# VHH binders against o67189: the designs that were tried, part 17

Target 1, 350 residues: o67189
Amino acid sequence: METTIFQFQKTFFTKPPKERVFVLHGEEQYLIRTFLSKLKEKYGENYTVLWGDEISEEEFYTALSETSIFGGSKEKAVVIYNFGDFLKKLGRKKKEKERLIKVLRNVKSNYVFIVYDAKLQKQELSSEPLKSVASFGGIVVANRLSKERIKQLVLKKFKEKGINVENDALEYLLQLTGYNLMELKLEVEKLIDYASEKKILTLDEVKRVAFSVSENVNVFEFVDLLLLKDYEKALKVLDSLISFGIHPLQIMKILSSYALKLYTLKRLEEKGEDLNKAMESVGIKNNFLKMKFKSYLKANSKEDLKNLILSLQRIDAFSKLYFQDTVQLLRDFLTSRLEREVVKNTSHGG
Short names: E, the ipSAE of ESMFold2; O, the ipSAE of OpenDDE; V2, 0.75 times the mean of E and O plus 0.25 times the DockQ between their complexes.

## First folded at step 4 (VHH)

Design b18 (framework vhh_surovatamig_d1)
Fold by ESMFold2-Fast, scan of step 4:
Structure b18 (fold): chain B 350 residues (1-350), chain A 120 residues (1-120)
Amino acid sequence: as target 1 above (350 residues)
Amino acid sequence: EVQLVESGGGLVQPGGSLRLSCAASGFTFSSYEMSWVRQAPGKGLEWVATISSSGDYIYYVDSVKGRFTISRDNAKKSLYLQMNSLRAEDTAVYYCARDDFWSGYPFDYRGQGTLVTVSS
């Protein structure tokens, strides 16, 4: 059986399925974690976690078949993490894979949940043992909610608490979290507690309050400062991001995406396309982002954007091919830009 | 206990109209936000529209703004979706859904759905 996490969560606790083995996968990990939290609440001491990288084959098979010793012969919910690592120990031999499939097919006394921390590809789902699990058990997918739905859910939660959030503050929050539902839940709860009697949230307040809790905390601010050519402040924000554990490849990915969108917009402008329509074609749909991208376009020539893209490609290549530190390469880039600006200011001032 | 029953789907020509209805039971309808979500053939669930418990706040996905109207009748425990200027891309099974985002289950209860087919 194949189903969504929404349908599965509704039916499992109300009308338990005949199937006993399930694969939980998908982009929206928050929904999987929420299901597992409810499962743990329901099963209590009969909720068992297995780690595929640590467990032996014998212990694994025993855990799937035996009922809990707590509360008599009560069924267990057996949750398996790192199943891929278990398969590495087992799966190189066809006979061992066939045994695993047979054991999974014959689970009758417990519910077994194989949990993946990402969305599985069609090829992986079509290979054993997951292909067989789909036939006698269930594949449950947690698909990502649309950006528009996430935005409306966030707005709704603020309105329920009587909090008016400024449009630019909301767009910053959504970008800061990358529309990640778990991060948004945590940030929204913090902002609700902060707003309390004020009942209004500004961009400045969101920037301050959100600062310490997300791995993406100031990536948007860094990109903004760099694209507005404030290299001195960009360098300080970069140092802050690294000190808080933000991975440099994540910074590079976001910056490269923005640079490519801006270059595309310059190309579409040259062809006489409406700027508003062009921005929507590259995923920029809200007024705050449109305003920001207009500022970036004004601050950067087509040649500036081409040079930025080439510089970012070179940093990426040097990091990957020559194993050079991405942070140092990015600092060198920013420092070089700052030094050029100092020379320009000195020449104009003299 | 919680039940949602959709009706009103059918076959319609492009540019046509349909009105979907949802009858709710087993919970305090007037206390919950309600949503319409849809699933096109071979695709995942897509949120379409949400209406607040009072009916005062309404939200739509951009592709249906100006064409669809969500409404509710708390006394009758019913949710509605008026669909105008229908397009082939609106072809989907439409589900009535109870929405409780912060319980950890957005769209925690859905009905069986009603099929809308827009064909030329």
Scores: ipSAE 0.000, ipTM 0.228, lowest interface PAE 15.6, mean pLDDT 79

Design b19 (framework vhh_7nfr_2; at its last look DockQ between E and O 0.01; V2 from the best seeds 0.00; counts 0 for: pae O 5.1 > 2, grease 28.5 > 24.2, SAP .72 > .668, placed apart)
Fold by ESMFold2-Fast, scan of step 4:
Structure b19 (fold): chain B 350 residues (1-350), chain A 120 residues (1-120)
Amino acid sequence: as target 1 above (350 residues)
Amino acid sequence: QVQLQESGGGLVQPGGSLRLSCAASGFTFSSYEMSWVRQAPGEGREWVSSISSSGDYIYYADSVKGRFTIARDNVKNTLYLLMDSLKSDDTAVYYCARDDFWSGYPFDYWGQGTQVTVSS
């Protein structure tokens, strides 16, 4: 079966197709994310994420066939990222590829979603194992939306909240985000909250509130909460990011980048360097990001940032050397920080 | 406050045609993607068709492609489903549903439904 993400989303959640294995690909990753978000909400604890670069062959096959014990023997939604890396581990052995295809074809108890972070070319789709998946399963494409449709979606979202956005403010927001729906969703929701009373958005207000992140925008909220030491909310956002297919190593990379930039800025600040010039030297040019980085510097000592960097290095080492789950190590780190803050606050209050 | 009211259903012979309407009120109709969803006797709900807020992007279930046409009138706040070459398998209660594309949730509000019966 071949279909679009728009059709598939509506079909799957009303009268699911008989197929059990689906490939999700396309340029419009936001549409795949929204589908997976609803899938996570429907399946809850029965929503399982597998990373093809980390999982063993036997663990992979077990995950596809085993049902969840939560609420009895209940079907799972198994979401697979980095499937290409799993295929590389199988190598060019014909027997192993045939086994994979057979296992996928015989999935009866669960739904399996193989998620790609880009649009697959016709050549890739016509090669095994995807050629076979197309025959017994489904290929779901999230085609790029036109700039005009994206503009209308953004404008209508403000309009439904009674917010008048100036034309130059809207154009600035669209250009700032490069018409990226993931970034636009985040920025529009922030702007709606900001304009909830005034019901108007000017160019100056959008410039002050909105920003674009060169790194994955989905990670910014997590990094923001962590650097502001809101570990409880950071834990919740982390779970959402993993559910949306944001790779743990990407989260680590972005967080490490921010920690290193902040450490550099802290050092330059202590040496009397102009903070705005220092920020620009490390690539922080947007006024909103400069404001955020000033908040992070205020919330974190030089020692806090050094300890964060060392903790991130330890997480990376443990995931690689001891085959530890990066997500679990990161959760443990956040939980430890939360417990430390509780103890600190109790000690001051007692 | 949000209200969706379907009309236009009825009894028709195979090969016949029907036009369903859905009158929307209590929200900015022109800002929402709209869908038709049907439920046949003894079966679950089946998505039939969707139309974007502008009307420029339209999607159909494979079972109805080439036979059904979805349309909207943003001035009248009305959604339409034009049904041609009706088959006995099209017998169902047809629901008008509102979609929130932005939040990722289809079918956040439903109408009461209108019965379509295709029989000789």
Scores: ipSAE 0.246, ipTM 0.670, lowest interface PAE 4.2, mean pLDDT 82
Fold by ESMFold2, look of step 5:
Structure b19 (fold): chain B 350 residues (1-350), chain A 120 residues (1-120)
Amino acid sequence: as target 1 above (350 residues)
Amino acid sequence: QVQLQESGGGLVQPGGSLRLSCAASGFTFSSYEMSWVRQAPGEGREWVSSISSSGDYIYYADSVKGRFTIARDNVKNTLYLLMDSLKSDDTAVYYCARDDFWSGYPFDYWGQGTQVTVSS
């Protein structure tokens, strides 16, 4: 099956198709994120996220498992990011790809969503395993929205709050953000808050309040800022991620993965292992990512990383065991770290 | 107070045609994507067709492509569904539904429905 994200979300949330495995790709990533946010709302604890660059082959197949030890099981939604990296781990062996295709074809009780952060080319869609998924499952594309449609979506958000935005102010905002829906969501929320009492937005007001961010707010930016100890900016990015609807447990997973890899790298280097070889052993092969991890290793002592890991484990445990708010626990952690950095700088400086 | 009122349903023989209307009030109709959703006896709801706020983007379920036509009149605040070549499988209550694209869940308000029966 091949369809658009617009048709797919309407079908899926009324009378889902019989297929169980879907590839989501496209230039309009905001549409994929909103679909996945609603999917998470629908499935709750039965919504599972897998990172293809981080999980083992056996963990991957276990997560897709249809087995029930006492009969009956709840339908699950399994969302897979970085699937290309998982395919690289499998290598080019024909039997491993055939096993993957057989597992995907045999999904009958759950839904599996393979999520790409870009629009796939025809060559990629014609390659296995995606060629087979197109046959027994579905390919869902989120093509770029027209500028007029984006304009109407933004207008609708202001109208919902009773805010009258002048046409030139709206056009300025759209041009400033390049019609980027992820940036627009953040800027529109700021402008709504700014205009909550006046109910009017003029061009001059938008020029003063809105600004373009060259990069979209994302989880990796948050992790980068935290590991480089820019806690003020990390707090701002965290708030933006939560506002955008990113679940804090996904943030915790990426942080924990990075922290564990960094701690392992410290231990391996301490024992004389070559850093480049050590990085490859924990799955860091991309040259840009190697450069970033080198900077993280420079910014963090082994004790810093141990304390980070323990803090993340405590946050995760308290969130699950005592039903405490994960977002607030993360904010408290960052605030505590910011206070320590302020004390260090103030005491040493004078 | 969002209000959606369907009309135009009825009894028709296979191969026949019907035109459904949905009168909208209580919101800015021209700003919302609108949909038709149907529910056959004893079944869950099934999306039929959607049309963007401007009318430039139109989507159909595979089961109705080529037979149904969705349209809107933003001056009269009215949504339409022209149904041609009707089959017994089209028998259902047809609902007009409002779509909130930004919410990620498409159908936030529903009409009362209008019965379409295709038989004998």
Scores: ipSAE 0.330, ipTM 0.758, lowest interface PAE 3.7, mean pLDDT 83
Fold by OpenDDE, look of step 5:
Structure b19 (fold): chain B 350 residues (1-350), chain A 120 residues (1-120)
Amino acid sequence: as target 1 above (350 residues)
Amino acid sequence: QVQLQESGGGLVQPGGSLRLSCAASGFTFSSYEMSWVRQAPGEGREWVSSISSSGDYIYYADSVKGRFTIARDNVKNTLYLLMDSLKSDDTAVYYCARDDFWSGYPFDYWGQGTQVTVSS
């Protein structure tokens, strides 16, 4: 049975588990890193890291051996990265896998953490040696968190640094990052650094720092222009963002999040739901964002939003599957939209 | 106004070759993916090949892979289809199409088409 990382963390640091070998995997790598940080703090010099791609088989087994020549065997925490690469080195020999499993099973005094940088598939977990590990050890999973939980985590981080964040500012940050923990981590760190002399972060300050290239050019401006169908200016801002080193995938993530929310809101509106309540239901709680989203809804039909979502999905797919230039795809998209708007305006003005 | 005009079609024997051209005007050609689509008598339209705006990415239907070559000249605003090793099954009207794929408007404009007939 899989245990969540939160449950595991609570139990591990309060009541030592009987099991000694654990597999850590999941979608939320941030949570795993956080756990490992705490683990390192707890064990100090007795915290050891092994790299499966760099270590020999003999060295690996030696590191897992509990035989201390000097008799005082302090409990150690051994963290193993790139375990898959180590397995590849061992080859397809059944005997080697059995040896590995035996070694892991015989861990009695130390804790061993096998860390994966992604969520493992069922097939992987059902295969040796992980199948055996699951039988005598534990599988720990870092699942996606609720929006509310993520909000709490972010608030906690700021509080730990003595920083107070306005509610509107926090909501803005969460929306901008799409509640992505890794992105949030980066932005929060940036904001913490920014706030080194200030103990309060306002909405305006967050807007200036988060996803900002300069005081005058940020990702939000681009998204705003695009959603309000000023494609000419959007193109200019895009070029500026790219020139300043903003990764196009970050832009895409924000834009996709907004598009999906807008489409949802449009559908809810058609069903007769209150727009303010609907916005809150999709996580838009701050007044500034509500105002902006209202303007976007006014500027875009349901069909427009559907097409936008489809376009963004395609851009993402082609970027990831075919390694196409995301920036060029975005430019092409904007240029196409611009041309269409010009044609519409000329047809109505004549 | 967006315009696409195909040319180069004709009658050819099995195993022969043809070169189709499509002249584009009325839009920024270099910003759009372009495609060839064909329609055989009594059949629906069949996608043949596509080429990205920059020409860096090319796609073929399995039925024409290894025999057909798609290309574009963004300076001349022209799309090409080189057809080698033609078969009777390749007989169709061939259309040039603008594929605004990235904006959610696939094949939003078509040419009038050019007839290709492969017969002994």
Scores: ipSAE 0.031, ipTM 0.349, lowest interface PAE 5.1, mean pLDDT 84
ESMFold2 (binder alone), look of step 5: mean pLDDT 82; pTM 0.825

Design b2 (framework vhh_7uia_1)
Fold by ESMFold2-Fast, scan of step 4:
Structure b2 (fold): chain B 350 residues (1-350), chain A 120 residues (1-120)
Amino acid sequence: as target 1 above (350 residues)
Amino acid sequence: QLQLVETGGGLVKPGGSLRLSCVVSGFTFSSYEMAWVRQAPGKELEWVSSISSSGDYIYYEDSVKGRFTISTDNAKNTLYLQMSSLKPEDTAVYYCARDDFWSGEPFDYWGQGTQVTVSS
């Protein structure tokens, strides 16, 4: 089966498909994450994440083919990241690839989602094992929304709040974020709060407010401090954001977006890809943002970014599935990081 | 149960007109933004038009401005797309959608889609 993420998102939760194995890919990663968030909420403790670069071959096969026998009395959703790295681990032997295809074909009690962080080329979809997955499972594509659609979504949000945004200010905001929906949502809400009394936004104001680190109520400031590992200041900024009415889910969404972009960029950098071109492909087109992302890449190893993503997923799960306070979970995460850095630096903080 | 039921698609010649209808049930129609989204064969998903919950704010993709008109009939819980001066490039499956983008649910509910084919 081949389908779009919109159609799949609608039908999966109302009339679940017969297919059990799916590939999620596409340019509009926001839509894939929205689907996975709903999936996590539905499955709770039965939502399992596998990292293809870390998992052993036998652990992988046990999770897919035997999970309902050894630990599962209920259907599971198994989400696989870095599947390409798992394929490298299998090598080029035909028999190992045939085993993988057979295991995937025989998934009957669980749902398996293979997640790609970009749109797959026709050549990749036509080669094994994805060629076989397309035959017994499904290929789900998250197609990019048009620039005009994204522009109208942003303009509409400002107009609903009675805010008149100048054309050059709007165009700058769209270009600065590279039309990234997660980043636009956050920046638009911040600009709405800024212009709540005045009801107008000029180019100068957007340049000052969007991505400004001078405002202590800026979500960008919080994300910047966290990614630069200044956890003490990040905690103070977090408290300020919450006191000024910024919703915790907005903070989590932009932080998650940045963490996943950085992980993707770190992998591309390790493969020798041109970093500036790679940044543009994930929506980072402004020189200021490119500078900041270079700093984040220097401050964080691939392992740091993987651990950050896992921690954010855990915070999301605990807040949504177990009604834990998102702000407190985020504070706990930052405090834990701060304590580890103090110990590691051979100098204990005051 | 929440449902979006679309009708009105079909085969039409270039320069012709069609009116698509979407009957909504299971939620307060006038409380939500509604949209039309289309997908041409072998192409990416494309937003076509949106109408705000109040009906005061209406938006169109540049390629359809002046040719398509979105409207609602709250008494009938129905969303319409009046299409005129149709072109072969308008050939697509058209979807009715409820749009809650800023709550993290862009196009959170969809219709089944209706096929529009513009050909001689």
Scores: ipSAE 0.014, ipTM 0.458, lowest interface PAE 7.7, mean pLDDT 80

Design b20 (framework vhh_7xy4_2)
Fold by ESMFold2-Fast, scan of step 4:
Structure b20 (fold): chain B 350 residues (1-350), chain A 120 residues (1-120)
Amino acid sequence: as target 1 above (350 residues)
Amino acid sequence: QLQLVESGGGLVQPGGSLRLSCAASGFTFSSYEMAWVRQPHGKGLEYIATISSSGDYIYYSDSVKGRFTISRDNAKNTLYLQMNSLKPEDTAMYYCARDDFWSGYPFDYKGQGTQVTVSS
């Protein structure tokens, strides 16, 4: 079965398909993530995420066919990211690919969603194992919306809120996001809040407020909460990021980068260097990020930042050297920080 | 059940006119943005026009501006597309669609379609 994401999302939740294995691919990733959001809402605790680059072959097969020990078989939604990396681990072995195809063909109790973060080429779709998946399962494509349609949608949202957007401000926003709907939704909502009083949005204001890296927008909230020491909310956001396909290593990379820059800035500030000049030397050039980093510096001592860096290095080492789960190590870190804040806030010691 | 039923398509000569209608049922028509989209044989979907729930905000693709007019009658749960100065390139299956983009999916329901053929 081949279909578009539009037909698939309507049919799946109202008239469930007989097929059990689906490939989700396409340029319009926002639409795929919207589908997965509804899927997670429907399945709750029965929504399972697998990472093809981390999972072993046997663990993979068990996850697709496993039934509950306590209460029998409950239908699950199994979402697989980085499937290409899993295939690379199987190599050129014909028997391994045949086993994979057989396991996928025999899925009866669960729904399996293989998610790609880009549009697959005809060559990939006509090659195994996807060629076989197309025969017993479904290929679901999220084709790109036209730039004109995307521009129209953004203009409608500002107009609905009574906000007048300068033409060059709008063009900058569209170019900044590369017409990425996920980033545009988040950025438009942020700009609507910013312009709620004045009802006018200029190019200069968009340049001050807009976040320039789409792949980091979802991770930014997590990093912001963590650096402002709201560990309880940070834990909840972390769980959401992992559930929606943000790789743990990407979260670690961004968090480590911020922690190292903050430590460097703290050191330079103590030596009497100009903070604005110091921020620019570590690549922080826009006024929005400068304001955020000033808040992080205020919220964290040099010792706090040193301990964060050491903890992140330990998480990285334990993940690589001892094959421990990066997400669990990060959760343990956040829980430890939360417990220390609770002890500090309830203490009456002098 | 939610239904969108298109009508009014047919064979017409270049320069001619057609009026498409879409009868909506199974949802509160007056609460949704509506759209007309088309698909030429062997090609992808093309967005033609959209209209807000109130009718106050309308968008047209550049290919049809000045030639097509979208309108709605909320009392009759009906969407219209007036097509003037038709060209061979307008030949396509035309679909009525419910448009609820920021709630999740653009064109979250699409009708069966009506064929428009422009030829001599």
Scores: ipSAE 0.005, ipTM 0.234, lowest interface PAE 10.4, mean pLDDT 79

Design b21 (framework vhh_7uia_1)
Fold by ESMFold2-Fast, scan of step 4:
Structure b21 (fold): chain B 350 residues (1-350), chain A 121 residues (1-121)
Amino acid sequence: as target 1 above (350 residues)
Amino acid sequence: QLQLVETGGGLVKPGGSLRLSCVVSGFTFSDYYMAWVRQAPGKELEWVSSISSSGSTIYYEDSVKGRFTISTDNAKNTLYLQMSSLKPEDTAVYYCARDVEYFWSGEFDYWGQGTQVTVSS
């Protein structure tokens, strides 16, 4: 089965598919993340994450077959990252690939999602084991939205607030952000904060807002400070954001998006991909944002980013499963990081 | 139960016309923007057009503007796409879609099976 992320999201949650193994890939990683968030919400304690670069072969096979012993349904949603690294562990021997394909084909108790951080090429999809997965499972693609579709989404957001945007102002905004959905969200929210309902938003006004302070500038500042490991300032900015009524989910979404893009870039860097080309593949097209992401990559190791992603997933899970305050969990995370940096900086080795 | 049923596709010559219909059941039509999206064989999913619940706000993909017309009949819970001056590049499976709260990310609920449109000589 081959399908789009939109169609799959609808069918999976309303009429469970007969297929049990799925590959999620595409340029629009934000759409894959949104699907996985819904999946995590549905499965709760039965949502399991595996990292192909760390898991042993036997642990991997056990995780695919094992069912939950608590938490509602016995069925699990098993999400696999870094599947390519797991394949490298198996080597190129025909018998090991045949075993993997057989195990995947025979998954009956769980749903398995193999997640890629980029769009797969036809060569990869036509190679084992994905070739076999396409026959007994599903290939789900999250394609980049067209420029006209993105334009429509932006216009709809302004229309919801009673704001009429001039065409040249809109085109400037779209080009400034390189049609990146996360950047567009931040800029649109800044412009909405600036404009009253039923105001006509002109090119001159859009240009002015780029140099003004707003609540959405603070969200970007928070993410920037955190990724540059200035946890003391990040904690202060977080407190400010919450006092101004910024929703914790908004902060989590932006931070998670940046963390995933950075992790993807670290992966592509390891494969010898050109950094500029890699950044463009994840939607980072303007020179300012490229400069910022280069700084974030220098400040964070692959392990740092992996741990950040895991921490964010844990915060999301604890807020949902144990009804714990997302803000407090974020503060605890930042305080823990601040303490580690203080210890690291004051440590002496004679 | 929520359902979208697309009909009206078929084989047509270049320059011809077709009218696609999407019958909606199981939800209130007036609560959502509705869209037509299409997928040509081996190509990416392409958004075609969107219409607000009131019918007052309409958007089109640039390549179809002036040739396609989106409309609704709220009394019949039906979304339409009137296609004229059809070109071979319009050949695709056309899907009816519902905008959801995650529309900012371009997320649509695809509740229909689609209808095949083939434009060929």
Scores: ipSAE 0.008, ipTM 0.227, lowest interface PAE 9.5, mean pLDDT 78

